# VH-VL binders against o66814, part 10

Target 1, 203 residues: o66814
Amino acid sequence: SDYLLRAESLFSQLKDANAKEETPYLYGKVKGYYEAIKLYAVEYKEDRIKTLFTLMSKNTKKAVRGAYTEREPLTELITFEPRVYFEEYCDGIMDECFYEKHYEKEKFIELVDYFSLKRRVEFLRNHEGKYCAPFDFGMAEALFNAVSLELMQEKPDEKVLIALREKLEPILVMAEEKLRYAMKKELPCYRNRLSEHIGYWKP

## First folded at step 19 (VH-VL)

Design J4
Fold by ESMFold2, fold request of step 21:
Structure J4 (fold): chain C 203 residues (1-203), chain A 123 residues (1-123), chain B 107 residues (1-107)
Amino acid sequence: as target 1 above (203 residues)
Amino acid sequence: QVTLKESGPTLVKPTQTLTLTCTFSGFSLSTFGVGVAWIRQPPGKALEWLADIYWDDDEDYYPALKNRLTITKDTSKNQVVLTMTNMDPVDTATYYCARIEAYYDSQGPFDYWGQGTLVTVSS
Amino acid sequence: EIVLTQSPDFQSVTPKEKVTITCRASQSIGNYIHWYQQKPDQYPKLLIKYASESTSGVPSRFSGSGSGTDFTLTINSLEAEDAATYYCQQSYYLPWTFGQGTKVEIK
């Protein structure tokens, strides 16, 4: 298929630049987008494949650039911010009314436990996940972005959401375990970043 | 209909700063998978890419000129601005802005070009 | 920096005959090459993207081929309006670079 040939070209760029070693976070992010694309390919969703491939190719360019400049910044985090609304429920017997909070696409948010995923990814992002678990964090971040993008669709695909969630969870757990270990042992990836002059509000 | 148009001074003295504006229509730089680049062509010579900026705020510069170049965007005005400091006669060229096709593969071609503006650097 | 070398620098061709222009990259660039046409006193126009993909509004007589380091632009049956300078451009690695150009004239 078309995306397979295009992906070969991107992975050749990454290999030629030694991106797996030089920019492991961005390399992981490219791999995570590729895993998401493969899940969409099962459902023959060409437009969604192209959207994710755009992100995959952009992170490939950034990984290659980062490898030769020895710089690897964090890249995009895509979050779905559902609209909140309130439904009034009145008890006619007691003539009392109160409001219940609801979210748009609540069914789909619950299906993937989205708010929990968001908090976990943001924690890794804000607490040195890029340095202590670069590959796993990069992959998890890309898969999380794919979940967000699917939730943003007018009609989210439940099969895709389940598949993305199932792929994401073990990778996210691995990243979290590596970070917890680094925190407990005060490894350089975590300890050195806490002591830097800039960039920290609360260590 | 996608169009781009360069505007700015046509004559600049050595050491002055050049500011060029690309005004475009038929697309927005807030659109996913789009970028705008600046490319120049000295009279009778090959094309030379200078800088680009994308929908995701990513910027790239030709390394040898990076310290002289700044690219910015104003998505509400459909404009991209190139600033180039310390102009020299060797910088005399036609300056083009062009749209980057960055959807599907973000390392795509320059699919639409402006007419170009000749900038002469001379006393 | 990836250098693109075009061949020939110049050619004069009888109408209706085939034109072949080559572009060689200093390293493998997959299919990340694009071809542009620049008519006299005009701005460049995209002809072929990703080595062989046609673009909307470009006559079918224009085609591209190749991968890796060797690429070819072909004009099948040259028309008078095709007199122009042709450039290849790579988007594999920054900085993006162009070939030196090939000028095609009608004999």
Scores: ipSAE 0.816, ipTM 0.909, lowest interface PAE 0.8, mean pLDDT 91
Fold by ESMFold2 at other seeds, last read:
Structure J4 (fold): chain C 203 residues (1-203), chain A 123 residues (1-123), chain B 107 residues (1-107)
Amino acid sequence: as target 1 above (203 residues)
Amino acid sequence: QVTLKESGPTLVKPTQTLTLTCTFSGFSLSTFGVGVAWIRQPPGKALEWLADIYWDDDEDYYPALKNRLTITKDTSKNQVVLTMTNMDPVDTATYYCARIEAYYDSQGPFDYWGQGTLVTVSS
Amino acid sequence: EIVLTQSPDFQSVTPKEKVTITCRASQSIGNYIHWYQQKPDQYPKLLIKYASESTSGVPSRFSGSGSGTDFTLTINSLEAEDAATYYCQQSYYLPWTFGQGTKVEIK
């Protein structure tokens, strides 16, 4: 319950700065970290709570600063980069050799469909997600960071990974739907940024 | 044991650029939840925060001095460098570097300080 | 910019007596106040963080209290080595700011 009192202080800072309206991406990111923290608190995982709270509090400072300076840059994206290795199999009868690609922690990567999550978050990050779906994208990015951090553990917790994935998926879908709608309708959040990427592409 | 130490010139002429180096040991600025700040204290006056830099490369500057200040870090040397342009006699102060406790709550205190270095700005 | 106003500017106090130092913020800052001790010709040392949390190596006679805008540092039984200037500092909103200081002397 120590994190609850500390979180109240952070949300007071955000409220006083009108961060929900002024820096909605960072506000969403703070909320996303808070959701992850609450999940870890059910299992009493103090060190992981403190790690996530560090990120939550840092994004709170950046949201407040951004509200007063009218600047809202993207913040951290934490990605798990698994080692890859190849297994060689040779058929003694036919003297044929084959190679099979494997990843460290492959079971956990598959459990959350990590590479798909990474691709989807990176797409939002690189294609106006911050402008067209700031709150949902911020929340999704924080929850994705929590997934990455769990996969980086020596022994990832399967229950935690499943719970994080379950919370992340609907939020990520909402962000993606908002972006697709903005692209289809050529909303200002998307249309005003289109020339930065390429001259033309279809939604 | 955490230690910090300031080094650089003790006498600077008006309009010159001051460069101060904070060398520290017992921690790394690549460590999650850590920062380093520069704080100054004019003789007989209160403490003034100037700038800080964090493990995540985030930088902050005192707004009125932002155009004169640059903070950088070199994690391989355990150093943080402050440059301050266009020095003036009113900038005469003891300059401290200090570690920021930024783990758990990233807006934490200055938990370890260097001994300080007096910089005098005069002709 | 959040202004911190300390009271009093100066105290001369008999050993073993209680010292009270007040810090008032120009706006609510929750518990984002920290207290430092600076002995003559020395660098500052952190005493109390987040209004009331003690730090390692700080004598138990030092305590902090308050929330919102009004904060207090208390020395319950002044020792000779406590002669110093005391500063409050806020970390609620940038820029980080310090109070003007309170100098405590032994009578």
Scores: ipSAE 0.813, ipTM 0.906, lowest interface PAE 0.8, mean pLDDT 91
Fold by ESMFold2, fold request of step 21:
Structure J4 (fold): chain C 203 residues (1-203), chain A 123 residues (1-123), chain B 107 residues (1-107)
Amino acid sequence: as target 1 above (203 residues)
Amino acid sequence: QVTLKESGPTLVKPTQTLTLTCTFSGFSLSTFGVGVAWIRQPPGKALEWLADIYWDDDEDYYPALKNRLTITKDTSKNQVVLTMTNMDPVDTATYYCARIEAYYDSQGPFDYWGQGTLVTVSS
Amino acid sequence: EIVLTQSPDFQSVTPKEKVTITCRASQSIGNYIHWYQQKPDQYPKLLIKYASESTSGVPSRFSGSGSGTDFTLTINSLEAEDAATYYCQQSYYLPWTFGQGTKVEIK
């Protein structure tokens, strides 16, 4: 398992930089990619492992740099935009034709409830999820990116999609609960999102 | 076939701004897991990394020179541009652009280099 | 900033003999070390990546080893065309840094 040795090097970089405390969103994102990689390793999908590891390693560099510069920007959000197809349906009685809208990969989109996942991740991203639930949001964002990348495959793997969704859902729920609580209580992470004196919210 | 080539002025006066262009072929900076860096080498001295820019728009700078450096890219032209302000005679060097191998492990080596361009800073 | 110190600064070596160049990092850098060859008046060329991985088109006489803080580049049987300056470079932490170089000449 070549990726295990490489991942240990990345985690050493993160530990030496105190990234878990200094850049918790990016640290969570690195962890999320690592969890996705482990799922693909069980299924021996080398190309997917390398793609996800590229993202994992790039977010590691950004986390380390962010820890020393005290700057932690949002990083990539990968979304699958399915092609739309129209199938013509003609009614002999009405002597007219209608178009039936279909999405590329409909069954896979439905299998993971993709559009709902997308809306939920985007909500966290647009409403201070990085500050109110940094670790869980980062981890959820990476797992969501892995779902998107799988849907982009010519032939998505249903077992992998289910496994990714099962891992993503509880993490996404935790991030959403933390954000909802912060909004209701008007915690500093939400109210004063751009202030350098505001810390990350923790349970 | 991957190639990179540096272009720009070879003589610059002290305090002037240097603008160097890296034009490359055989790859695109839109390609996942790719970057381009600028590295310089003063005559008879070691190599010094200056800045880089990646497919995901991420950019890094040598901290001591950060206030003097700007790196930009134009993916449609296959170009990366380095701007360095307030040039001084100590900045006389051969300037190289190089591709970064950033696939699988994004902290990879400089795998292809341009031939370099000597920039002399003198009155 | 991670400092890379190469040894020796200079070697004059009889053809067909073994050349060993060392690179010591000021902190542990895993295997994030890369080796370059720069022939006189030429641009650098990548030889070895990630301490020990060979690159395309590089003769098998070149090999790399080490981890942590101590790394070596080995040329098992020196050829005339190998006369060059060799650099190590780390990509563990920004800023990326190079060693000072080791010049190898043919006796």
Scores: ipSAE 0.828, ipTM 0.913, lowest interface PAE 0.8, mean pLDDT 91
Fold by ESMFold2 at other seeds, look of step 19:
Structure J4 (fold): chain C 203 residues (1-203), chain A 123 residues (1-123), chain B 107 residues (1-107)
Amino acid sequence: as target 1 above (203 residues)
Amino acid sequence: QVTLKESGPTLVKPTQTLTLTCTFSGFSLSTFGVGVAWIRQPPGKALEWLADIYWDDDEDYYPALKNRLTITKDTSKNQVVLTMTNMDPVDTATYYCARIEAYYDSQGPFDYWGQGTLVTVSS
Amino acid sequence: EIVLTQSPDFQSVTPKEKVTITCRASQSIGNYIHWYQQKPDQYPKLLIKYASESTSGVPSRFSGSGSGTDFTLTINSLEAEDAATYYCQQSYYLPWTFGQGTKVEIK
């Protein structure tokens, strides 16, 4: 298909820039978007493919630029913020009313355990995941963004959500294990960032 | 109907700061997958890309001019502003703004151009 | 920085004849080449994107081909209104760069 030829060009750009070594977080993010695109291609969802490809392409440009400038910033995190609403239930005996909490798209949120995924990705993002597990974190972040984007659809596709979650979970676990190991062993990726944090605590 | 138009001074003195405004209609920089670029063309010479800015606030600058250029956007006014400091006679050119087609592949062409504005840098 | 070299710099061509303009990149750029037409005293207009994709409102006599380092813009049957300068532009790596231009005139 058309997206395959376009992806070959993006991967050539990344290879020419040595992005796997120079910008591993962004390289992982490009790979994660590509994995999501392949899942959507099975379902022939062209406009969803184009949306994800836009993000893939933009992160490719940033990876190449970052490799040549020795700068690798965090890029987009896309979170789905469901509306919360309450249904009232009144007890005739006690003349008392209770409220039952509901989320929009609750079925789909539960299907992928979205709030757990969100907390786990945010933890990596806020605790040196980019430095201690760059490739796996980048890839997980892109797949999480794809989950969020699907949940934002008027009618989320359950098959796609399940496939995305199945792809995301082992990658997210690997990133978490690498970060935990780095924290336990006080590796340079964590130790240097911790030193940077305590820098404004210094007397 | 997509249109872009450049506005600003037509004559500046050496060392002065040039400020150019691109005002556009028919699209918004809040739209996913769009950008706006500034390109210049010295009289009788080739086109030269200067800077761009995208829907996601990403900015790029021609490296040799990076210290002299600032690109900003005001999405509510449909405007993009280029500031170029320390102008020199070699900067005399027609300055264009153009839309970037950045949907699907963010490294796309300049699909719509403004009419251009000639800026002359002279004592 | 990727340098784009166009050939020829200038052509004077009899109406209805075929025009061929080449653009050579200093490194491989896949299909990340775009072609523009700039008529005298006018702003540029996009003709061809991604080496060979036509754009809306562009006459079918314009076509593009090539990949890697060598690209061609073809005008199959030159019309009077096609007298212009043609530019190739790459969007593979920053900074985005243009060729020096090819001026086409009616003989």
Scores: ipSAE 0.815, ipTM 0.908, lowest interface PAE 0.8, mean pLDDT 91

Design J4
Fold by ESMFold2, look of step 19:
Order: sequence, then C-alpha cells, then structure tokens
Structure J4 (fold): chain C 203 residues (1-203), chain A 123 residues (1-123), chain B 107 residues (1-107)
Amino acid sequence: as target 1 above (203 residues)
Amino acid sequence: QVTLKESGPTLVKPTQTLTLTCTFSGFSLSTFGVGVAWIRQPPGKALEWLADIYWDDDEDYYPALKNRLTITKDTSKNQVVLTMTNMDPVDTATYYCARIEAYYDSQGPFDYWGQGTLVTVSS
Amino acid sequence: EIVLTQSPDFQSVTPKEKVTITCRASQSIGNYIHWYQQKPDQYPKLLIKYASESTSGVPSRFSGSGSGTDFTLTINSLEAEDAATYYCQQSYYLPWTFGQGTKVEIK
C-alpha cells in the first residue's frame, strides 16, 4: 500500500499546521479524497487512485498554506457535463411524433442520482456551507468530485459509484442539517456573511 | 524530449524590472499534475526557489520576495513568465526554469531543468 | 521556513571509494527530500526523489536513505564523472528550500 505511506505524510503536514482547526473546509476535502481513494483501492484501480491522490495532495498544500496565511478559499468543484440529445419516437400509425431527452451515460447518472447530488453540493457551496459546515461540506465536495471523475470515465464502474454514493449521502445530510440549523438560528457563520452581499447599504 | 529554455536580458540596472520567459516543449502546463518553477543560483552559491505555477493556476512565491515577483503562464505558447521588480546587485544569479513533477503527489521534485540564464545587475 | 544543512561542505575523495553526504532538516519532513547533482557549468539534474527513489538514467551507485530529519545520499564507488556539487531540497512546506550544497572532487 504505497498510497498509505504517502497519505500518512500528508496528514502529518496537516497536523503540524493545525489544519483541522485553521482550515477545516480544506481539511475535510483532503479527508474526502482519502475516503474515495480507499474505495478505489478495494477495486485495485491504480490510475484512479493516483488522480485522486494528486487532488488530495494539492488540497493539503493549500490547507497548510491557508493555515499560515489565514485564507481558506473554495477549491475545485468538478462537474460532469453530459451531452444531451433528443430521440424521436412516433406512434404505431405514425400520426404523431414525440422527442425524448437523453443524456450521455444516462444509466450511471440515474444510478447515483447525479443531478440531485450536483444541486445539493452547489447549494452548500453557494450558501455558506464552507463556513457553517466546513468539514462535512469539504468532505462531501471531494466525494462528489470523485463521482464526477468516475462518470467521466469511458466505462464507469457501478460498484465504485454505489460505494461513493453510500459514503457521500450521510455526509451531505450532515452538512445540509448544519447549514439549515445555522440559517434558522442565525448563527455567526451565516449571519456574519450576509452583509458582504449588500455593501451599498453601509454608507 | 522535455526541454525548457530561459530567455531575457543578461544585464539589468539597479531598480529596473527583470522579465524572464521560460519556453518549454514536450509537455503542456494544461496537463493534470504539472507545474513550472523558477529557481536562481547566485555565482558560487546555493539554489534558491523563487516562484511556481501549476496546471490548476495555483501560484506560490518565496515570501521575502513576494512583493517583487509575478509569475504568469500562457499555455497556448508553452511559456511561463517571471517578472521581478526593483532589481539589486544581490539579485545577480543564474535563473533557471524547471518542471515540477506534481502527479500523484503535487509536492514533487524539479525533474527537468532549463540551461539557465545569467542575469547581472550592475552596481 | 525549513532549513536544510548539508555535511560536509566539501569532500576530496579517491576514486572507487564510498561518498556519504548528509542533509539535516530543521524539522521533520517525512520523506519529502530530493537530491540533485550539478556538474561544473551545468544545470542541476534530479538524482533521487522522496528520500530513496531513484530516477531513470541514474547509475545504481547512487542511493538515498533516511526519513524525518536525517537524510543521506550515498555514492558507493565514486567515478570521475561524479565530481559535482550535490544539493538536497525539501518539498514538505512552503517555501521550498535547498541545502547549501556539498562539493565532491576526485583526488
């Protein structure tokens, strides 16, 4: 397990920088990529492990740098953009014809409910998920990125997609619940960010 | 097959701005897991990393020089440009560009180097 | 900033003998150390990555070892073409830093 020794080194870097406390969103993202890597390791998919490890390593560097500079920006969101096409269907007499919308890799998209996952992650990303549920949102975003990357494969692996979805769902739910609670209670993570959107009212 | 080459002025006066171009072939900076760095070496002294830029547009700078350095890339031309302001005689060095092996672990070594260009700052 | 201290600064070594160069980091850096060879008037060349991984085209007489804070580059049987300055470099934490170099000459 070559990736295990490499991951220990990355987690040492994060620990030495106190990244769990200083950059919890990026720390969560590193953890999410690591969880995805472990799922791929069960299936012995070396190239996919290395791709995800590249992202894990890059987010580790950004988390460490962010801990020292007190800056934690959002990082990559990877979305699968399936091609759309329309197929004509006519009735048996051919009096009326219909057009039905189809997606590239439709069965895999449906298997993980991809468009729902995309909406939920984008909602967290656009509505202070980074501040109100940083760890869970970061981890969910990385796992979602792993789903997107798998869907981009020529032949997506159904077992991996199911495993990623099963890991992702409870984490997404936790992030969503934390955000809803913060919004309802007007917690500082949510309330303090509102003024940044209406700066023309300050003067 | 991978090559990098530095180009720019070899003589610069104090206070002037240095602009160096790294032109490379055999790889693209749009390739996942790749970066390019600038490293300098004063005559007879050790190597000093200055800045780097990656496939994902991430940039890093040596902290003490951050206010003087700008790194940019033009992926279509296979070029990376370093700009260093307010040059001083202490900045006299050979300037290298180098590729970063950032696939698998993004904090990888400098695996291919240019020949270097000596920049002299008169005093 | 992580400081890398190499030892010795200079060695004059008879051919075929073993050369040992050490690099000490000011804090633990796992295996995030890389070694470069720079021959006179040449650009640096990567020899060893991640403390002990050799690179393509590097003679087997070169090896690296160590972890944490103490690292060693070994040349088991020095050849004439190995006369060069050797640098260690860390990529654990920004800024990336190099050791001061070790110059190796043939007696």
Scores: ipSAE 0.824, ipTM 0.910, lowest interface PAE 0.8, mean pLDDT 91
Fold by ESMFold2, last read:
Structure J4 (fold): chain C 203 residues (1-203), chain A 123 residues (1-123), chain B 107 residues (1-107)
Amino acid sequence: as target 1 above (203 residues)
Amino acid sequence: QVTLKESGPTLVKPTQTLTLTCTFSGFSLSTFGVGVAWIRQPPGKALEWLADIYWDDDEDYYPALKNRLTITKDTSKNQVVLTMTNMDPVDTATYYCARIEAYYDSQGPFDYWGQGTLVTVSS
Amino acid sequence: EIVLTQSPDFQSVTPKEKVTITCRASQSIGNYIHWYQQKPDQYPKLLIKYASESTSGVPSRFSGSGSGTDFTLTINSLEAEDAATYYCQQSYYLPWTFGQGTKVEIK
């Protein structure tokens, strides 16, 4: 477990910089990548662990820098954009045709309800999730990125996808509940960050 | 074979802006887990990191020089450019570009260096 | 800013003998220390990464050790081509910093 020793060093950097308090979104994102790495470690997938660890390490540096400079920008959002194709089916007797829409990796997309996850994370990202639920949003965003990266594999691992989804869902719900409460009560984290006129948060 | 090479003027007058180009081959800055840094070394003195830029467009600057430095990349040309404003004789140094090993742990070493270019700041 | 202090500044060593160079950090930096060799009129070359990890093409006589604040580069059985200045560099916290260098020459 080489990654465990390396992660301990990254968490020491975060602790020494007080990143949990100063950059809670990025701290949460580091924690989310760490949780994803632990799920991959059960399967001993070195390359996938190293890819996620690269992201974990990079967000650690950004969190530490942000704690010192008092700046905490949003970082990477990784989305899987499946190729769409259509299959034609024709009735040879009546010579009628219809088309069925398919996505690449459709069973894996359905397994994790990917488009719903994507929409929910994007909503938090675009509606002050960083300010109203920074830790949970950051953690959810990292776990979502791990789902996206897994779906990008030529043969996604179903066990890993299920484990990622199971870890992601309660965290995503918590972030959404915190944001919903902030919106309902018009808390400063939400109210002070609106980019449009308030009072009509509907299409 | 990874190589990097610095190019730019060797003599600059005080107050002028220095522009240095790092041209590299054997890797791309669009590759996940890589970066390029600029490091300088005044004659007879220690190495001093100036700035870096990564595959994810992240960039960092030495704080005392931040308002004088700009680092940019052109991935299609395999180039990284450093601009340093308001040059002073104290900035006389050999300037190096180097690749950052940022895969697995993104805070990695400078694993490949250019030959370096001596920039003299004098009237 | 993390300050790295190397010791000694200069060392003249009889061929085949052991060379020890130390680097002390002003705070704990885990194993985020890297060692470079710079021969006269040349660019630096990475020798050791993350305190003790060897790099490809570096002779086995070079080794690194340490953790926290105290780090050591060791050259077992010094060769003539090892005459150079050696630098440690930390990548724990920005700004990245180097030690002042240790010059090693053949006695």
Scores: ipSAE 0.829, ipTM 0.914, lowest interface PAE 0.8, mean pLDDT 91

